# Ledger of designs, part 5: VH-VL binders against Tubulin polymerization-promoting protein homolog (tppp-1)

Target 1, 180 residues: Tubulin polymerization-promoting protein homolog (tppp-1), of Caenorhabditis elegans (p91127)
Amino acid sequence: MAAAAGFNWDDADVKKRWDAFTKFGAATATEMTGKNFDKWLKDAGVLDNKAITGTMTGIAFSKVTGPKKKATFDETKKVLAFVAEDRARQSKKPIQDELDAITEKLAKLEAPSVGGAAKANAAGVYSRLTDHTKYTGAHKERFDAEGKGKGKSGRADTTENTGYVGAYKNKDSYDKTHGK

## First folded at step 7 (VH-VL; framework fv_bebtelovimab)

Design F5 (from F0 with light chain E52Y)
Fold by ESMFold2-Fast, scan of step 7:
Structure F5 (fold): chain C 180 residues (1-180), chain A 124 residues (1-124), chain B 109 residues (1-109)
Amino acid sequence: as target 1 above (180 residues)
Amino acid sequence: QITLKESGPTLVKPTQTLTLTCTFSGFSLSTSGVGVGWLRQPPGKALEWLALIYWDDDKRYSPSLKSRLTISKDTSKNQVVLKMTNIDPVDTATYYCAHRGYSYGWGYYAFDYWGQGTLVTVSS
Amino acid sequence: QSALTQPASVSGSPGQSITISCTGTSSDVGGYNYVSWYQQHPGKAPKLMIFYVSNRPSGISNRFSGSKSGNTASLTISGLQAEDEADYYCSSYTSRSLVFGGGTKLTVL
């Protein structure tokens, strides 16, 4: 039951940044901790404690890593997909839009901040890091094609576990009387 | 019922800024999941998406036109405004505003109600 | 010009079925289920016929159906009627944008 969305970033370039955050405070680390995951998202402006909170990231991280409590790069991508899915349930935007907002910010971030003081970044470096023409969506998944999002069909199992069906059923109630 | 209507100049000169207003009724742009988009269609050509604004003021732009476009909303007036800078004869088109989708995840994510369109001609 | 490829025209007689294809890449039609189809009569605004590959909005005839295989989405119109004569446009979400096909003119003979 994973989130279905593609990553619009250059895996090789982002993995270098991921590795830097993975090793922040632990030079020999090979897998990212929840603490360093949150730091990556905070430094990038993704974890704002408004739209995306530490509770959301913690739940997503635990869901993917389980008792291990640390993530490989591919597992970190799964965590990001679940954060995007959780956000999409709240915002009622497509999962891909929420994932793109997250990954765009993460891909632009050069390195972990130290002491909370931002260091000046060259504009050219940011432009190169955010060149999405290099990115592929080959690993996009389609759990929705399995009928998970059929909504009005009344599937009990699908309805209970996601906001897709619930939100769809209440369509006609959205603000139709707000102006009265 | 949901209705939208475009308004603005029908004739603009090259290099000017085009400002179009979409006035709507039957929904609120404060409702979660609701968006309003702008699209255009040059005479005899395909539809092209320009911009989208969501209920939470999140904005999306066509990558090829992003530097020229600004979309904004006034939720209290039921209006969405599109501005396009440095207008050119190739921008001659019928411009539409449209209500965007109901929900998220797999939901509508399509333009389900459209304004009538307004033809904007760009010439000297 | 158009991101998605459609045949320029298709034709059929009343009562027949026709299919219009919409071909993209794995980064749009192949990668997402946010595929929609619009009908446009001359001088009129587009009308949503299909969303999320195969779903119909309320009020749309069940003669209209959508499907997808790989990078190609298809709109099928069964029991063709004179009023179906129009331009048909497919649209797909991409990772960062919304794109449209070049349009297909359906002629009802």
Scores: ipSAE 0.023, ipTM 0.580, lowest interface PAE 8.0, mean pLDDT 79

Design F6 (from F0 with light chain S95K)
Fold by ESMFold2-Fast, scan of step 7:
Structure F6 (fold): chain C 180 residues (1-180), chain A 124 residues (1-124), chain B 109 residues (1-109)
Amino acid sequence: as target 1 above (180 residues)
Amino acid sequence: QITLKESGPTLVKPTQTLTLTCTFSGFSLSTSGVGVGWLRQPPGKALEWLALIYWDDDKRYSPSLKSRLTISKDTSKNQVVLKMTNIDPVDTATYYCAHRGYSYGWGYYAFDYWGQGTLVTVSS
Amino acid sequence: QSALTQPASVSGSPGQSITISCTGTSSDVGGYNYVSWYQQHPGKAPKLMIFEVSNRPSGISNRFSGSKSGNTASLTISGLQAEDEADYYCSSYTKRSLVFGGGTKLTVL
């Protein structure tokens, strides 16, 4: 319900990612459609149809955009806050924890995915593609470790640092000012 | 009612892996919103949060220690286990496990019930 | 080192009020309403006194109150009693993590 306070990312850097998803399939688009919003969340692993579903994202998107059915970057932040709130009602975890989980995943995703490299040729619009569906062999390493009691290197891949993303490391301190 | 108790070695040598077990009663880690955390306190120093595991196996780690920590649970045994690798004398501390209950308004990682703590000394 | 700044010590006489400050940044105390306070007597585990800046758990005296202004949270103890003598720690949420203050030793004179 409130403004987009509490986002843990560098707005300028994330807006570049947001613009990429906004323009996916529509090169001149300036506002994000519900379809491209869902793609952004699916590519980032947020929309998994288990914890966060298309019904949840659809309801949140509709609450913010109404008849317009398109969202600016600031409106997209409001949609994300409603998704986090809906998720928190189900998980019984703090709303901010759920929002931070979502934003951390979104901030790490650099560009839209294009097809499947293993079963279909990629047909992307970006020179650098991030194919999250073919993420590194962490799952294979983990399964081997689960069966064989292998070293903790496989576990390290599943316990990714939840701390800093590139943009966040350069975030200015709000309380550090040079007075006038 | 709700009780927690830490167990594990009281003396550990540098470079070894420390394994601590929290055994609890009066609640279940099958209950939505419930979590169990680990915290430590070096002698005469401040509290430090280490890790948290939720009922749904979702895990959180202190960013500065994440590479050394693994938290896991055995819901059927009412146990949560913390492993810390590459132990160093600076890891000498009293280690606590603590309960995090559900509430929309409950503070993030606000721990309402604590174990008595177990002192772990790291020396040769 | 602690992430949040607390005075090392504070003192008061029975019946008086004292306040303990906890100063962070806009990324912890200033950015979220997830501040907790713990009381610790020598040789004992910490006890939760305040959560979400100003809420008291069941069984905690209303002599204990919490507040926040900007990047500083405060714990106020009114009607000070001998049994209040203890170490007090603040904690705050930050980016799916938790940080603590250095602790304040309260002496009841």
Scores: ipSAE 0.530, ipTM 0.746, lowest interface PAE 1.5, mean pLDDT 82

Design F7 (from F0 with heavy chain L52F)
Fold by ESMFold2-Fast, scan of step 7:
Structure F7 (fold): chain C 180 residues (1-180), chain A 124 residues (1-124), chain B 109 residues (1-109)
Amino acid sequence: as target 1 above (180 residues)
Amino acid sequence: QITLKESGPTLVKPTQTLTLTCTFSGFSLSTSGVGVGWLRQPPGKALEWLAFIYWDDDKRYSPSLKSRLTISKDTSKNQVVLKMTNIDPVDTATYYCAHRGYSYGWGYYAFDYWGQGTLVTVSS
Amino acid sequence: QSALTQPASVSGSPGQSITISCTGTSSDVGGYNYVSWYQQHPGKAPKLMIFEVSNRPSGISNRFSGSKSGNTASLTISGLQAEDEADYYCSSYTSRSLVFGGGTKLTVL
């Protein structure tokens, strides 16, 4: 396992949980929506609106999924890695420590919460508005990255193991979401 | 520039609590991203990581030893203290404290400066 | 016993190159890019030589290089010098913890 995806969990076991959340409210779904991703993290206590917020998860989800707005299991792991990286920049702690905290909670959660189906549906409108704003921002960033940013970031990230040192030294690099 | 030194008893009896102090200079545990860890090496055996403390008082422990270990810091005195309860002859080792700096990776996975070590012998 | 396997000893002549291996599993060396190498002279504190598989701290000679293939990490020392004679230890991240190799004694003949 090359890149430091570094998931301290049993993929087969966790994929069963992932499948359950993917199919929550949509029995035939094969890819996870941003809404169901946030539900998985909320039910597990990962998305607490303190250390990890819906803004962070929305940006990470959009970075990976782009305009299709749905993630395979492997893409969901990549979203989780970006959430851990974003958290690490704020906490000043290792990406792996943050990823391990997330994966431990997700691996212990057996099934989606079924309480308040009507409440979940009512919250859906607000979630769409919030996620749309984030997805619009992430989509704009993707467009910018297509020309230079992604290639530049990819070059830095793929320069052996130097990427971690670079990110660590530039921990105070500003993002438009950091101001609010 | 950065230096660390371990201190504490060199001989401890089984069932007692071992208290070790790491005194350092050249850095501050008020600096974001900085931390100090404890490791040990029994004579002729591998190094073993024990515990780590960050500048913000967040703590990490070896899973196998977690119930026996307490790590704490006194930022104003430039000290980190490790306590290990219910000491046993198998705990005989040279104990090291070590610095984790921001410039040498994003975690406590790389210790860039180490103390000289202190040998602790556990016997009845 | 150590979690990571290193040869007990390696030897070389001045000016030559030697390589020290560090073999683990997919849960440590193979699963993460957090391999470090330490040099320890008798009676002295360990010194960080390599971190995150192949990165050198400031002030470490470029004669020291690190690499990894599968579950095995390697430290290579080129242009061997008498002062390189020391014990070398590898370490790797695993499951919210660190594991270490048993150490390799390098003798410069």
Scores: ipSAE 0.448, ipTM 0.714, lowest interface PAE 2.2, mean pLDDT 80

Design G1 (from G0 with light chain L98W)
Fold by ESMFold2-Fast, scan of step 7:
Structure G1 (fold): chain C 180 residues (1-180), chain A 122 residues (1-122), chain B 109 residues (1-109)
Amino acid sequence: as target 1 above (180 residues)
Amino acid sequence: QITLKESGPTLVKPTQTLTLTCTFSGFSLSTSGVGVGWLRQPPGKALEWLALIYWDDDKRYSPSLKSRLTISKDTSKNQVVLKMTNIDPVDTATYYCAHRSYSWSGYPFDYWGQGTLVTVSS
Amino acid sequence: QSALTQPASVSGSPGQSITISCTGTSSDVGGYNYVSWYQQHPGKAPKLMIFEVSNRPSGISNRFSGSKSGNTASLTISGLQAEDEADYYCSSYTSRSWVFGGGTKLTVL
């Protein structure tokens, strides 16, 4: 499905930006690493660890690059399409809509951020606070143990099961069955 | 089953802020993929999309009107509110709110309110 | 001005077929398969007739069909009936936004 989405950008212009990120920290590099791909998305506000996470980008990058672990510009576009597809499954918005959100942010970003020294020092302080694995694990256990905390997620699931999602899914199923 | 209804002033003066409320039933803005948009139609002219808000509070605005528009939701009241600042006689139009489907990729506005005519004059 | 170009009017007799065109650019109609058609009777809200170029919502007659070639989408109404007399608007997705055509008034007879 990822291959069906189109890029609404000027390839030549974006490739210049892509090359800058590809060569960030490695002046002779010709293919983008997963680390520099994540930096590009972080600097652009695409990788926000809310809607789009490092796990999502890592899975998409690995799907496209395999054991090579480096991407050409065209391969990078395939990675972006898979990220958009993964996001679309969660948001239930069109894949094209999610891809356009990503490309809009990437197109606005001129060059890699070079103010990373202070931020890298701060990352040590934030590693405990932003470790989503530990937070999510602890949060899920608390959520399962404490009915009150789980109420938010349970209410969301209940909302889905109480007919809004089901009613629309039934409508969609009915339409496909009877719309000849 | 899905029903939407627009409400707000029918007559506003230039430079004021127009506030319109969409009240709906038959769906929830807590449901993944659901959105509510605002559109308008000046008398005898084409439809124009203004704004959209999704279940996750993601907001979209018409590029030409973005600086004048604010869309918000109150999920508990089943309401979506549109505010348009610095109203002008050219903003005279029938304003519609509409439901966005989540079952099909790219499916736009499937259920519409009846519309409310807003006249801007001094 | 409307972003998408439609003829101002089209006419036909009962039982005939008519086609309404909707021309955009490679950034809307030509760039995406997200073209919709709406029917509007006087004093009423628009009604979705076609979405994603050629798909019909439940309850819409198979007399209504949609297609697209390049930057031009088309709505075809076969077996024209008096109740088809209305304004028809095309719409296309464009970069997280929606644009509309100027509308076509269909006159029966």
Scores: ipSAE 0.187, ipTM 0.640, lowest interface PAE 4.7, mean pLDDT 80

Design G2 (from G0 with light chain L98Y)
Fold by ESMFold2-Fast, scan of step 7:
Structure G2 (fold): chain C 180 residues (1-180), chain A 122 residues (1-122), chain B 109 residues (1-109)
Amino acid sequence: as target 1 above (180 residues)
Amino acid sequence: QITLKESGPTLVKPTQTLTLTCTFSGFSLSTSGVGVGWLRQPPGKALEWLALIYWDDDKRYSPSLKSRLTISKDTSKNQVVLKMTNIDPVDTATYYCAHRSYSWSGYPFDYWGQGTLVTVSS
Amino acid sequence: QSALTQPASVSGSPGQSITISCTGTSSDVGGYNYVSWYQQHPGKAPKLMIFEVSNRPSGISNRFSGSKSGNTASLTISGLQAEDEADYYCSSYTSRSYVFGGGTKLTVL
């Protein structure tokens, strides 16, 4: 379960978001409840009751937290890894692809949903800035195309290791990212 | 044997839309886990990934180019089509389509077409 | 993100070993075990040599091996042969996307 190794986010920034959801409705809370975990995923559009359901999140949360029924930030990352694993079994896509889809949505969500024009306006401004950045493009490093190659003799079109995999090795796949 | 072949115009003018077709054999895009991607390589420069389409019609695009790209498939014809809008001379490149097999961890392109050189000039 | 950093060229003699480095960031090479290496002869399509850092596709010689330490992946070619002369590109998964290195030209003397 080396879930932390595969996360495409800045832990410090996401932990601020995690803390906000952890304290939603319980200002002194230091560990996230299953209810607040589901709220976080629902507000982010991850828990849609189609691809990812409350049953899936409940099972994953219970696997990690056991009788304690609340999760630290690192334990929450493990719960997310199990949700991604469960989704991957259904979608037949790589676990990392499904985990990254989840983490991208969670990282974009600034705070729990609450009524208020100020929050809505702030989100709107942020979205416009993001769109402008994408449209105009960011500064990029350009490849300078130095070097040369030689012609290869024919096509080699054999691969066995990249074929369809019938056996599901979820925990080993997660562990590999951290292990190397 | 898995084979892919690119086809389309070899010369296009700035501002036009480039349409490329990948025709393949030896696999089906109805098979769970299979995908076909498009990549390009400007003369003497590095490879750049453009887009990927999965068997279930799920699509991925290069973030820097996504506003200009559309990928689609016709599973019954064994074809994948890439459209790139508002072509510019910097888009001059050899364009490749490539097969991607399902792997729980890997994201490699294991079989490639021969490539088609597209030159953009006025 | 930016392209991965590779040396522009490397050279070796038949029978020798060479290593090509590929340096990225914690968001690509350092963050995932999804590094691949491609061989490209002039005028030809790239050929997959290594995937998932160190795995070889069926039919690829065990003279080719891959490794990774931190943000740097390496391709090692042992027992150099004339036909190994080619451009080599590294690639890494990042955020449901791919980035590539600038390429390394291998000359077999």
Scores: ipSAE 0.048, ipTM 0.590, lowest interface PAE 6.1, mean pLDDT 80

Design G3 (from G0 with heavy chain S32E)
Fold by ESMFold2-Fast, scan of step 7:
Structure G3 (fold): chain C 180 residues (1-180), chain A 122 residues (1-122), chain B 109 residues (1-109)
Amino acid sequence: as target 1 above (180 residues)
Amino acid sequence: QITLKESGPTLVKPTQTLTLTCTFSGFSLSTEGVGVGWLRQPPGKALEWLALIYWDDDKRYSPSLKSRLTISKDTSKNQVVLKMTNIDPVDTATYYCAHRSYSWSGYPFDYWGQGTLVTVSS
Amino acid sequence: QSALTQPASVSGSPGQSITISCTGTSSDVGGYNYVSWYQQHPGKAPKLMIFEVSNRPSGISNRFSGSKSGNTASLTISGLQAEDEADYYCSSYTSRSLVFGGGTKLTVL
């Protein structure tokens, strides 16, 4: 019933990048720390402290990892989904569009070095390879709460009175009132 | 009331560039969360999405057509322009522009122009 | 060529119910809860009937309902009326695009 977001990258290829950042400063590490997660996003141009901040990434990372403070590759994908969701609330764009922007930048960054980034940009291979892994997790409840109005399965027209539909209607009313 | 209207040539020759203009009223492309897209429908065939532009000038293109498409906007004139290069007879279709408005949940195309038929023939 | 599979036609009598299916894959219909349905009368632009699988825009009759199970979305029209005779198209997000079904011609007889 709830919305799901897909990752449009090659998992095997991206996991190599993820592993390199996971082992940055800790050669035997098998799970990514919050510090290394932020470094990966910063090096890729995702964490710019304008659109996506360290506060946003910290909240998302903590939400997924809890007290262990380390993320597996699959958990890192969940963290990225939460970052995309948080960004979508600010940008008012679809979660999928924001996730796509993030994942495209991350996939282009081959390694935590200039040589890796240049190769990724020149290749273009990522743009033709997709992984449509279905994300079913924490943001599902938010979509259900936002998309499902009054009633059981969205059968009634009161579904249109959700915050999502209300926000859309308010934009139309605003434009009509201000006469652009 | 939201309205959109497509304009451009009705007949184009192969290899030329097709330029279509969408003129709209009842909303502003400076309003956060608003976008305008282009879609087409060949006679008797399915709809195909082509391109989308958002209020902040962010652009999205159909992957199969991206190399041929350019979408732009002039918010002061309430216009969105689509350019398609290297036109081919298979590009013969009715072209539509449509309004879209988003919260983070994503809202589909809710208001459409009347469409303009573009025939590609020598 | 259509990315999503719909039956070419469906028919019913006034007052009956019909269902139109829209079958994709786990990378579109199955992977995203962003299925929309459009109604198109001859010579007219498409009209949004359903969005986000089951939500209705203001002004759309509750005779129109949407659902999804796995990789298949469905549009159900109850209490068929002559005005419902039209082509119906489904649409879904993919990771990089927005795709459509081939369309279903509804005949009310």
Scores: ipSAE 0.008, ipTM 0.562, lowest interface PAE 8.4, mean pLDDT 79

Design G4 (from G0 with light chain G31A)
Fold by ESMFold2-Fast, scan of step 7:
Structure G4 (fold): chain C 180 residues (1-180), chain A 122 residues (1-122), chain B 109 residues (1-109)
Amino acid sequence: as target 1 above (180 residues)
Amino acid sequence: QITLKESGPTLVKPTQTLTLTCTFSGFSLSTSGVGVGWLRQPPGKALEWLALIYWDDDKRYSPSLKSRLTISKDTSKNQVVLKMTNIDPVDTATYYCAHRSYSWSGYPFDYWGQGTLVTVSS
Amino acid sequence: QSALTQPASVSGSPGQSITISCTGTSSDVGAYNYVSWYQQHPGKAPKLMIFEVSNRPSGISNRFSGSKSGNTASLTISGLQAEDEADYYCSSYTSRSLVFGGGTKLTVL
């Protein structure tokens, strides 16, 4: 179940930083490349090649952008949601928890890194971006293209005798959440 | 089966640091997908989530209280500890620790301790 | 203020069906299918009754059911019994957090 996950940041402020990373090395660029997406996540400490890898980000980026190979800001948010979903499957944590970890790190990042020489305009600009609880309904559509709904086992896979509700499938809950 | 129990001071003074311990049995915080959270309920008011710690030491905090809260675990002792700094009379509440187990969707807190009332006054 | 709006009280007679509403916004109840309901008797810890909008934990009576439409989740208790008299709290995910309703006192008359 991933369709209802939301972004806890101020879109206008984050988009300014998204624009900076989009234009890193390409001053006239208006859509983010996979390379600049990975730089944004790496600079923020999201892409660490341990919990979140370049393979994961590459698969998510390609899933959203297809043959275009470039993402708008809204498409970049869809890529982030897919990264969170992939991470959640591996971590055994809720998708929203993983998305929140990603967005908090991205919103705290002041500017693109040039070998750690940044920081002249020190921290503060992003300190309140994650205080907002706003997000858009458009995120509800980000998984529509897949339409397949792979089920995962219930709580029995992670917990011994904890008031188990009986045998059930997350596929049913996913289908209810998937809704157009 | 699964049981949790809160312990700590029942009366604390403003500006002090409150330390609460959750001792549990029937599960391990080394088991993948397991977490323990802290919640509170002021007398006659709604529940409020404070913090959560997972088996892999990943920590989550309520945004409004994050600067005042520290959650930690001792897996070998089956304990989770919450520290809250600069306590105020408004922090008077019954404090609960609760078990959480992950699957592919969000799961709520399914087993709760009995709660411990903490009164903040001088 | 509680983040989710519940009626302060609701009442019914034994054998009747009652419904408790929980209204949020498009950023919590409307956004997430992670709505849960808790029952709390005086002086006791909350007890999980419903999770993920409509699922029941093992041991919870099928008299308790949950649903959601738009920004409003509902808990329905059928065949009302005296022991159902308690406070009921709804809960929902929101971005980065988990929020609760103000609670509804159910009186069985």
Scores: ipSAE 0.012, ipTM 0.550, lowest interface PAE 8.2, mean pLDDT 80

Design G5 (from G0 with light chain E52Y)
Fold by ESMFold2-Fast, scan of step 7:
Structure G5 (fold): chain C 180 residues (1-180), chain A 122 residues (1-122), chain B 109 residues (1-109)
Amino acid sequence: as target 1 above (180 residues)
Amino acid sequence: QITLKESGPTLVKPTQTLTLTCTFSGFSLSTSGVGVGWLRQPPGKALEWLALIYWDDDKRYSPSLKSRLTISKDTSKNQVVLKMTNIDPVDTATYYCAHRSYSWSGYPFDYWGQGTLVTVSS
Amino acid sequence: QSALTQPASVSGSPGQSITISCTGTSSDVGGYNYVSWYQQHPGKAPKLMIFYVSNRPSGISNRFSGSKSGNTASLTISGLQAEDEADYYCSSYTSRSLVFGGGTKLTVL
C-alpha cells in the first residue's frame, strides 16, 4: 500500500554506515545483501523478532530487489519504507512514526558488531549527532500500490469502524449543538 | 463521550519544572492505536506541538524541546503527565492535551481539553 | 526551516466563498497527506474541521473542503456564515515533527 513519505536522517552520514554493513564479510561489495540488511537491523535493535521479524524484512527486501537479491542505498531505503508499512498495519500507528522509530535506531548505530579487543585501534566509536538536522529527501520515499476504490486511507474500510463511529460521531454532534 | 481536562499550576517561576496533568474519560490509553498529545499556544500566537504518548508507552517529542520534556502515562488513572524543565517567561502559554487514534487517517487531534493558562513570572 | 505559511487574515461577505492557503515544503505539506485544519473561536480550544487533506469529521458542514496542490494545502469555506468567523490553523507532519501554520483570522463582513 502507501509508503512512508520521508527519512529523518542525514543520507550522507547513514550511507557510510550502510557501506560498512554492505562490506561486512565481503570487502569489495557495492550492494547490500539480504543477510547484511538483516544484520544491520538486528545490530541496531530494529529486527527484534517481536515487532519486526526476519520474515517481514525478507518479504520487503525481495519485493524491492527481485531476482537481483542485492540493494543499492536508495533501494535499501525503499526496503525500509516497506518494513515500516508492514509494521504500521500491525501497530495501527502512522507509517511515518514507524519509519522514524526504525531510522532513528539505524542512524545511531555506527558500525557492524565485531570482537572488542580486535577493534581497539578503531574503537573511537561515535554516534553521529545529527538529531537536529532536517532532511529534504522526504518526498522521494512515496510509493503507491495499484489503484483501488476501497481500502485506501480515509475510507471507512481502512479505519476501525467501531472507533470511527462511536468516538468521532459523538464529538461532532456535541460540537455542532454547543458551538454557540 | 471523550473528554480531556488539563490541570496544574497557573503561575510558575523561571528555572522551575512545570508539571501538567491531563485527566480523561471516554477512552482507554490501553486501546491499540490511541495516543494523547500535549500542545501549547502563547497568547495571540500559533499552536505548537510538544509531545505525544501512545498506548504502548511509545513517546514522541518536538525536536526543539526534547531535552526539556518528559511525557508519561498512568493508564489505570486515565492520566497523562507532561513535565517541562527550566521554565522561562517565553513558555507562558495555554497548554492543551488532545486525543488521537488510528480511527482517523492522518492521525489528527480530534478531541481537545479546554486548555490551562500557565504564566511564567519574569 | 520556518513554520507553515498562512495569510494573517482573510475576509468575505455572507454567502460568498473564501480560500485559506497553507504553504510548506516538499518535506511537510508536499511530502505527506497528513494535513489537518482546525477552527478556533476566541477563548476556546481548537476544533478539527478537516483531516488527511480533504476529509471531514462527521458533523462538519460540507461548506468546508480541503485540497492540496504541490506544497500548498487549501481550506475553502463556501456559503460564508457569521459563525465561521474564527482563527484557522493548518498542520502537517514533517520529517521530524508535527507543525502548525501561523493561523489565519477570518472576518465575515
Scores: ipSAE 0.006, ipTM 0.527, lowest interface PAE 11.4, mean pLDDT 79

